# VHH binders against q9y6x5, part 438

Target 1, 379 residues: q9y6x5
Amino acid sequence: LPPKLLLVSFDGFRADYLKNYEFPHLQNFIKEGVLVEHVKNVFITKTFPNHYSIVTGLYEESHGIVANSMYDAVTKKHFSDSNDKDPFWWNEAVPIWVTNQLQENRSSAAAMWPGTDVPIHDTISSYFMNYNSSVSFEERLNNITMWLNNSNPPVTFATLYWEEPDASGHKYGPEDKENMSRVLKKIDDLIGDLVQRLKMLGLWENLNVIITSDHGMTQCSQDRLINLDSCIDHSYYTLIDLSPVAAILPKINRTEVYNKLKNCSPHMNVYLKEDIPNRFYYQHNDRIQPIILVADEGWTIVLNESSQKLGDHGYDNSLPSMHPFLAAHGPAFHKGYKHSTINIVDIYPMMCHILGLKPHPNNGTFGHTKCLLVDQWCI
Key: E = the ipSAE of ESMFold2; O = the ipSAE of OpenDDE; V2 = 0.75 times the mean of E and O plus 0.25 times the DockQ between their complexes.

## First folded at step 19 (VHH)

Design zc3 (framework vhh_5j56_2; at its last look DockQ between E and O 0.72; V2 from the best seeds 0.00; counts 0 for: pae E 11.6 > 2)
Fold by ESMFold2, look of step 19:
Structure zc3 (fold): chain B 379 residues (1-379), chain A 128 residues (1-128)
Amino acid sequence: as target 1 above (379 residues)
Amino acid sequence: QVQLVESGGGLVQPGGSLRLSCVASGFTFSGSDYWAIGWFRQAPGKEREGLSSISGSSGGSTSYSDSVKGRFTISRDNAKNTVYLQMNSLKPEDTAVYYCAAGPLYGTDYFSQEYDYWGQGTQVTVSS
């Protein structure tokens, strides 16, 4: 039988939650498979960019989804999490589900992974759900397992997305042990349900399953606000994205806007586009605005008001608080192996290898993931 | 804000010794299962060369390039958030600017990996 892969994301699952909370079902999954303790994601550490990096193996500047909020000056188009369906935004890359279903006798299925309800290069996932956050995990899983079992041509690649613990991480903050323990227990129960469903349907032994996330979460506070309006009047710029990485489109001379912002807070770095650190790989796309503001961990950029966030993400991708984990189980993976760190862009070439697909040009390094795979020499 | 500051460079005779220090700030290195710190050098007109690295983990795993193995020793001081490079049996070929760098653990060969943060460098000159 052709190899099959299910890619699952629990949004905002910080890597160290595994050490700080109880996950009996996830720990059983890991025990019989592999764990990568830290996945270094891409800057900025936001949901849409990092989910697309997983499935393209590309830095954000290369795949074109550079933030959750974007503006294109040539077309005058806007992108947001409520306005994300225009293929224009997604067409700078080819995600793995498109490559997979274009192979002879293969199809792809999706339960709400970002971009899977968009016709990218006029190609939409063979089976998919339109995004709707009100749809239960159970219904998402039912559709995915139905498609894995009953489709012709067979579904060989499937994705499943869940909004937690990101939503609760924003609401409570990662340091709220009482509320986050309750939230994370519910997620562990969902993982248990996933595994049990796959066993009952006869899929468990021959399906490769990756459970991962796009980013972590850091604690915010009303004591850690950067009031942008105290440093610069709104009349000088258009705000494309606010926090923790602000995207600033100057309305006047760029140097004047920069000078107003550069000393605004010791807890914020102000970059002209050409001065963005090379290690971010965040410069070579027109959707990256002329000035960005990067808040220090746990700081929130606000417009002369308080913040309701108790947790946030989007910070420097070198921060361990921004990193998710990766766990995997299936015939392609070793049993009981733990690995320290990979880059999030490494997941794509690994998935292509598992599925027997030729990867598009990408930023991942297959060698970083060889030790997870039974068919590879680990050295 | 993550910063690395090197010190301890200078002039030394062939066969002599120096100890370089790398003081880290903006993160806790000791006890981290994420961070590694490595030493690099660059001589004029040459490419940057990886020398040695140490993990932040409780075991403090170390790696050395063949060019310095047996002569250089990397170590750390938990109380000072500092990594050291003890350089013994110095040769004129060791003359370079020495840099420390910090980044995540990716595998067993930490000094050849991509590093996110770099120090400004300290000059080491070996001559009689």
Scores: ipSAE 0.000, ipTM 0.440, lowest interface PAE 11.6, mean pLDDT 91
Fold by OpenDDE, look of step 19:
Structure zc3 (fold): chain B 379 residues (1-379), chain A 128 residues (1-128)
Amino acid sequence: as target 1 above (379 residues)
Amino acid sequence: QVQLVESGGGLVQPGGSLRLSCVASGFTFSGSDYWAIGWFRQAPGKEREGLSSISGSSGGSTSYSDSVKGRFTISRDNAKNTVYLQMNSLKPEDTAVYYCAAGPLYGTDYFSQEYDYWGQGTQVTVSS
């Protein structure tokens, strides 16, 4: 039987939550599997870009999902969470569920993972749910496990997405111990439900399961705001994305716009597109705007109104607060092994290996995950 | 913002010793267990090469390239937020600009090109 893999994402699960809160179910999952304590995600550290990086192995400049809000100057199209169904935005890369279906006579399944309800390269997941935030985790889990168990051709790759603890992190801030404890307990209980469901169906021993996240969360404050209106008139530019990485489309001379913004705040770096640091791998795409503003950790870029968020993400991907974790269990993985760090793009070649797929060209390094796998030599 | 500043370079005779320092600002060594600091060098007309690295773990795991093993020693002082490279038995071929770098430790790869932060470098010249 072909190997099977379930990829689970809990949005906005900051890596150090594992150190600061109790997770009985997740810890048990880890004890019987592997843990990567820190996953360095891609810049910018937002939901759509990082989820697509996980399943493509590509930096954002390469797969073309460069933010949650995008603008294409040639086609005049806009991308947002409410307008994400156009294949135009996704077709610059091939996600693993498409590869899984095209390379092998296999099926893929998806529950709410970004991009899975869109035909990419004229291929859509064999089984999928249209995104609906009101659908319970239980219903998502039931559908995924049903498809894993009863499909023909068999589902060999499945993905499951959940919106917490991101939403709560935004609302309460990651440093709110009282509220976040409650939220994270619920997440752990959901993991318990997942494991129990798999055991009940007889899938637990044979299914590879990865539990990860796309980014962390940093504490914000009303005392740490950068007001762009204090630096530049709104008529001089179009805002494509706001905080903590603003994408600026000048309406006047780019240099003039840049000069007005470059000294706006000591807590914000302003880059011309060609001057974006190489380490971000965030330059070589037409969807990246001519000027980007990057706020320091915990600072929020605002216009006339102050932000209501107490937590946010999207900052420099080298910041620990932006890093998620990865845990895994199944026949492909060791038991009781802890790993320090991987890149988020490293997940893709690992998943391809597990599934026996030939990976598309990607930015991941398979060598970074070898120690997690039982069939590999750990050097 | 994280900054790395190298110091301790200079002119030394063959067989001599130097101690390089890398002072980090913007983060604390004791604050992270997943990071590594590495020393690199680049000679004129040659590619940059990794020399040594030390992890942020409690045990402070270290690695060395074959070219410097037995001669160079990497260490850290958390209180000073500084990493050191003790260089002994220096040779003319050790002449280069030496760089300090910081970033996540990916697996067991201490010499990855994916270090996030780099210093400006310090010149080391070994000559009679």
Scores: ipSAE 0.413, ipTM 0.769, lowest interface PAE 1.9, mean pLDDT 94
ESMFold2 (binder alone), look of step 19: mean pLDDT 79; pTM 0.812

Design zc4 (framework vhh_5j56_2; at its last look DockQ between E and O 0.04; V2 from the best seeds 0.00; counts 0 for: pae E 11.2 > 2, unsure alone 60.0 < 65, placed apart)
Fold by OpenDDE, look of step 19:
Structure zc4 (fold): chain B 379 residues (1-379), chain A 128 residues (1-128)
Amino acid sequence: as target 1 above (379 residues)
Amino acid sequence: QVQLVESGGGLVQPGGSLRLSCVASGFTFSDFDYYAIGWFRQAPGKEREGLSSISRSSGGSTSYSDSVKGRFTISRDNAKNTVYLQMNSLKPEDTAVYYCAAGPLYGTSYFSLEYDYWGQGTQVTVSS
């Protein structure tokens, strides 16, 4: 039987939540599998970019989803959460579910994972749910497990996405112990439900399951605001993305716009596109705007009289608060093994290996995950 | 799924008044502690402009852009999941498509990027 893999994402699950809160179901999952304590995600640390990096193994500049809000100057198209269905935005890369179907004549399934309800390279997941935040986790789980069990050709790769604890992190802030405890308990219970259902269906022993996230969450405050209007007139630029990484499209001379912004705040770095630090791998794409502003951790970029969330993400990907975790269980993985850190792009070649797929060119390093796998030598 | 539906637009003479409504569905408006509703407009050939916002997280605080301050009033009925924009002393330059938007904000905002959900818009035309 071909190997099967279920990839699960709990959006905005900060890695250190595992240290600061109790997760009896997740800990049991980890005990019987493997844990990567910290996953260094890609810059910017936002939902769409990082989820696409997981399934492509590419930095954002390579796969073309460079933010949750994008603008293409040539086509004049816009990308946003409410406008994400145009294959134009996704076609700069090949996600693993497409590879899975095209290489091995297998089926893929998806429940709400970003990009899975879009035909990419004229290929859409064999089974998928249109994104709808109102659909319960139970319903998503039921569909995924049904497809895993009853599909022909068999579903060998499946994705499952859930919006928490990200939404709550934004609402309450990650430092709200009372509310976040409640939220994280619910997430742990959902993990319990996942495991229980897999066991009930006889999938648990043979299915590889990865539980991960796209980014963490940092605490924001009304006392840590960067008001752009105090530095530059609104008429001088178009705002493509706002906080914590603002994408600026100048309406006047770029240098003039840059000069007005470069000293706007001591808590914000301003970069011309060509001067973006190499470590971000965030330069070589036309969808990256001419100027980007990067707020320091916990600072929010605002315009006049704007308000913000109590928690946010998108900051420097080297910040621990931005890092998610990865846990995995199944025949491909060791039991009781913990690993310190991997890069989020490393997940793709690992998944390809598990599924017996030839990976597309990617930025991941298979060697970083060898110690997680029972069929590999760990040096 | 959260949906916003605007109504109340139409043709009005200069100096007239209109009351726009934004009905939210898919969630209970009153249950959101950190949620704001904003009104925006877009005139032909112009950029989208934030007009007013009301936030539950701010204790029901309201904000207004300079262009509408003193003329427009935002209010809400939580029982009906509806936000209203009372527009008085309307001018020809107020002619635009008006949108309501919702987002998980602490406080109020004039900026579209901070809102997650949008209505289809309602046309307001001010003409003699």
Scores: ipSAE 0.000, ipTM 0.319, lowest interface PAE 10.5, mean pLDDT 92
Fold by ESMFold2, look of step 19:
Structure zc4 (fold): chain B 379 residues (1-379), chain A 128 residues (1-128)
Amino acid sequence: as target 1 above (379 residues)
Amino acid sequence: QVQLVESGGGLVQPGGSLRLSCVASGFTFSDFDYYAIGWFRQAPGKEREGLSSISRSSGGSTSYSDSVKGRFTISRDNAKNTVYLQMNSLKPEDTAVYYCAAGPLYGTSYFSLEYDYWGQGTQVTVSS
């Protein structure tokens, strides 16, 4: 049987939720497979960028999805619902589902993973769902399992995306034990349903399954706000993205805008593009604006004086609160193995290895993940 | 600065209809292009509940919570910087203060509170 891989993301699943909440179904999955306790994601720690990093193995500056909201000054394009499916945004990289289905006698399937409803390099996922957050997990799972089981040529790579616990993490904050416990129990039940469905369809024995996430979540507060309007007139810049990493396109002299912002708050770092720390790998793309503002953990950049969110992400990727986990099960993976840390970009070359694909140039290191795999010498 | 103003609330009988409007001001047309608009409600003693969202453009993406799907319709008129919520088949349990909000284009949904701007709200009362 050809090797098959299902990649699952539960958005905003902070790594230490595993220690702080009960996950009987996920813990059974881990017991029979592998766990990476912390995945070091890429800056900025936002949804679209990190999901594309998983499937390309590239830093955001290299794959071109640098935020959830973007502006390209050369082409004057905005990343929006009307052009989020414009290949222009996605074509700076080749995601794994494209590479997979260009192999003879293979296809790819997708249930709402970012970018899978876009024709990237004139290639769209062989089977896909257009993004619609109202579609239940059960419907997404049913489509994916139908495609894995009944397609010719066979689906060998599939993705499944779910919006929780990210949405509830924003709503309640990660420190709201009562509400987050309820949310995370629902997610664990969905993982139980996933495993049971795969077993009932005869897929479980020969399917490799990765369960991971794009980022974590940190607690916010109305007492931790940075009001931009108190520091700079709105007319001096165009706001491309707001919080916790603001993307500032000056309308006047850039140095003048920088000087108005540099002392705005002790809880915010203001970077000229060339001064962005090298460890972020976040400089070398035209979609990165001339000035970025990086709030300290738990601080929110606002334009007026209020925020409705109690949790957020997008902060410095060195923060443990921003890190997801990775669990995996299947014939390619060891049983009962725990690993401390990988980089999120390392997932791509590992997946390429499992599928027998030639990886495109990327920032991942296969050696970081080889101890997860049964076919590798791990010493 | 940026302001969202809801209107069109009021008293209605069960089974009736209302059309809410949310007018955005203080945006440049470029800034408004970066935002999606959502509708929320809060009944007395309840948490704020997301109802619907719509992104920019004439063909923009929409989403609806299960509680209002099929009864409520969101639309937007970018030339007027206005988003509408057409509410049909209203029930007493729809009684609440209704809010519009604006947030980032992507990552927003009816169940997300990741919105940067909020209106002051408009009262909708459905008499039994």
Scores: ipSAE 0.000, ipTM 0.439, lowest interface PAE 11.2, mean pLDDT 88
ESMFold2 (binder alone), look of step 19: mean pLDDT 76; pTM 0.792

## First folded at step 20 (VHH)

Design cs1 (framework vhh_8dlx_2; at its last look DockQ between E and O 0.02; V2 from the best seeds 0.00; counts 0 for: pae O 6.1 > 2, placed apart)
Fold by ESMFold2, look of step 20:
Structure cs1 (fold): chain B 379 residues (1-379), chain A 121 residues (1-121)
Amino acid sequence: as target 1 above (379 residues)
Amino acid sequence: EVQLVESGGGVVQPGRSLRLSCAASGFTFSRYAMHWVRQAPGKGLEWIGNIYHDDSTYYNPSLKSLVTISRDDSTNTLYLQMNSLRAEDTAIYYCARHISGEASTSAFDYWGKGTLVTVSS
């Protein structure tokens, strides 16, 4: 029986939600498997970049999905979460489902993981759902489990994506305990449904399951706004992305734009591309704009308007509020083991190991995840 | 205050064309990407397409031969031209604004009340 892996993401699931809210089903999943308490994600701590980092093991500068909103000045192409289907954006890396389904007698399935409905290197996931946020978790799960059980060649790698708690985290903020408790209870119920469905279908004992997320969420406030229009005339630049990391394409002299911005707010760092801190690994791609603005945690960059968001993410990846968790269960994993932290790029070489795939060159370190795996000596 | 107001909906025969308008106010319209989204009866939201500040347009692949999005920055107006309408195009049509994206259509920061288009004979 070939090894099988289901990778599940609940978008925007901040690591400390596990400590601050009740998750009976997820805690039972963890008790019978492994937990990584904090996953250090990649900067910028946004959805598309971090989901692609999970499945490629690469920093954003290396895989080319450098933000949720991008512009390429040479081709004049735009990218957003709504128009993300052009392979041009995705082709700087090879995601694990492409590598997997190119093996003999293997296929891949996807329920809405970013990029799985795109023909990357002329290869689209063998079975997939076109992205549609209105499709229920139950329907996504039904398709994934049907494909895992009934496909020829067999599905050995599957992905499942869900938009919560990110959507509610933006709407209410992570500190709204009443609304977030309701949202997180619903997510825990979905995890219970997932486990029960896998048991009923006979998949639970021989399927490896990873439950993780791409980033966390921090509280925003109308008291923490940075008004960009107060610092610089909007005619001097094109705005590619706004908050909390703004991407600035100057229309006039770059140094003049930088000088107008550098003292705009004590709650924002302004970087010329060449001066972006090396620890971000966010410099060596043409899609990274000449100037970026990085707001402090909980601060929102706005264009002379109030903000509708009460929670946000995208901040410095050293911030614990930006970190998700990782839990896993299955024959490849120990039972009842907790690990403090890994880098999000480490997930890719671990998944390749579980599936018996040769990883492409990547930024992950297999050694960081060895203690999660039963076939590896740790201490 | 940011406002988006759709108009031009109504009952149309199959095979006909219809142009919807979205009047924008309360912001610098020319700086923003603008979107059209629809919701058929009993269905979820479906993204139709967008237009950027530089007039670049992108469309849902299933709709791209049927629709055209344009903008007039001098009147702060977004347009949706729909051709060869079919019964399945019956929906409430919304215009929406965003400047940076999330993983879903719920990432739009402002949108209108919608205009109903009914395609029947």
Scores: ipSAE 0.488, ipTM 0.789, lowest interface PAE 2.7, mean pLDDT 92
Fold by OpenDDE, look of step 20:
Structure cs1 (fold): chain B 379 residues (1-379), chain A 121 residues (1-121)
Amino acid sequence: as target 1 above (379 residues)
Amino acid sequence: EVQLVESGGGVVQPGRSLRLSCAASGFTFSRYAMHWVRQAPGKGLEWIGNIYHDDSTYYNPSLKSLVTISRDDSTNTLYLQMNSLRAEDTAIYYCARHISGEASTSAFDYWGKGTLVTVSS
């Protein structure tokens, strides 16, 4: 049988949640599979960019989804979560479900994963759901598993996305033990449901399943605000993306805007595009604006409006609070193996290997995941 | 019952224009995104473009300069305007409804029967 892979994302699942909370179902999943304790995601540590990095193996500057909100100065187009359907934004890369589907006797399925309801390179997933946050996990799971089980040509790659614990992390903050415990218990229960469903359908033993996330969550506070209005008049720039990494499009001389912002707060770094640190791999794309502001961990960039979020993400990708985890189970993976760290872009070449796909050029390193795989020599 | 019926196909000379129509019935047309897809002889399906419920349109880059998709919600009709037709544009053209709500067994939950366009001198 051709290998099959289900990629599951729980948005905003911070890696250290595994240490601080109980996950009976997930732990059982891990016990019978593998765990990567920390996944270093890509900068900026936002949802759309990182999900696309997972399925392309590319840094944000390379795949072109550089934020949840983007602006292209040439075409004058805008990208946002409410306006993400234009293939223009996605076509700078080829996601794995497209690659998979273009193979003979294979198809792809998707439930709510970013970009999956958009024709990318003139290809749309054979099976997909239009994004709707109101659709239950159960419904998403049912569709995905149905497609995995009954499709012709067979679904060999599927994605499943869920919005928690991100939404709750924003609302309660990751340090709210009471509320987050409740939320994370629900997540574990959903994992239990997933496993149970797969077992019931007879898919469990033959299906490779990856459970991961795009980013973590850091605690924010009303006491840690950076008000841009105190530093620069709003008429001098357009805000393309805000906290914690603000993308600034100057309406006046860039240098003037920069000078007004560079000392705005000791808790915010201000970069001209050409001066963005190389380690971010966040420079070589026209969709990155001329000036970016990067708030320190836990600080929120605001305008006159106060932020109501008690948790946020998007910060420096070297921060542990921004890191998700990766767990996997299936015939391709070892049992009871734990690995310390990989890069999020490393997931793509691993998935390609599992599926027998030729990967597109990517920034991942297959060698980083070899120890997870039963058919590879772990050096 | 959901129905999609393509029309407007036929034999045309190279360089000419053609407008295809897709008549939709059996559902609230205005709430659905619609797609045009074609299949040339001996070739696989090729996505042409789509139009969403908010009238935003997106096209295959290879065909963008040659096609325009529009819709009339008052008449439940989808249109494909094709200009400067070439021999390679010979195909069966299909309209398809974008999947909505509960997932179907296809990316497009309903298809028309297609209309044949033959570009020949």
Scores: ipSAE 0.021, ipTM 0.307, lowest interface PAE 6.1, mean pLDDT 93
ESMFold2 (binder alone), look of step 20: mean pLDDT 83; pTM 0.829

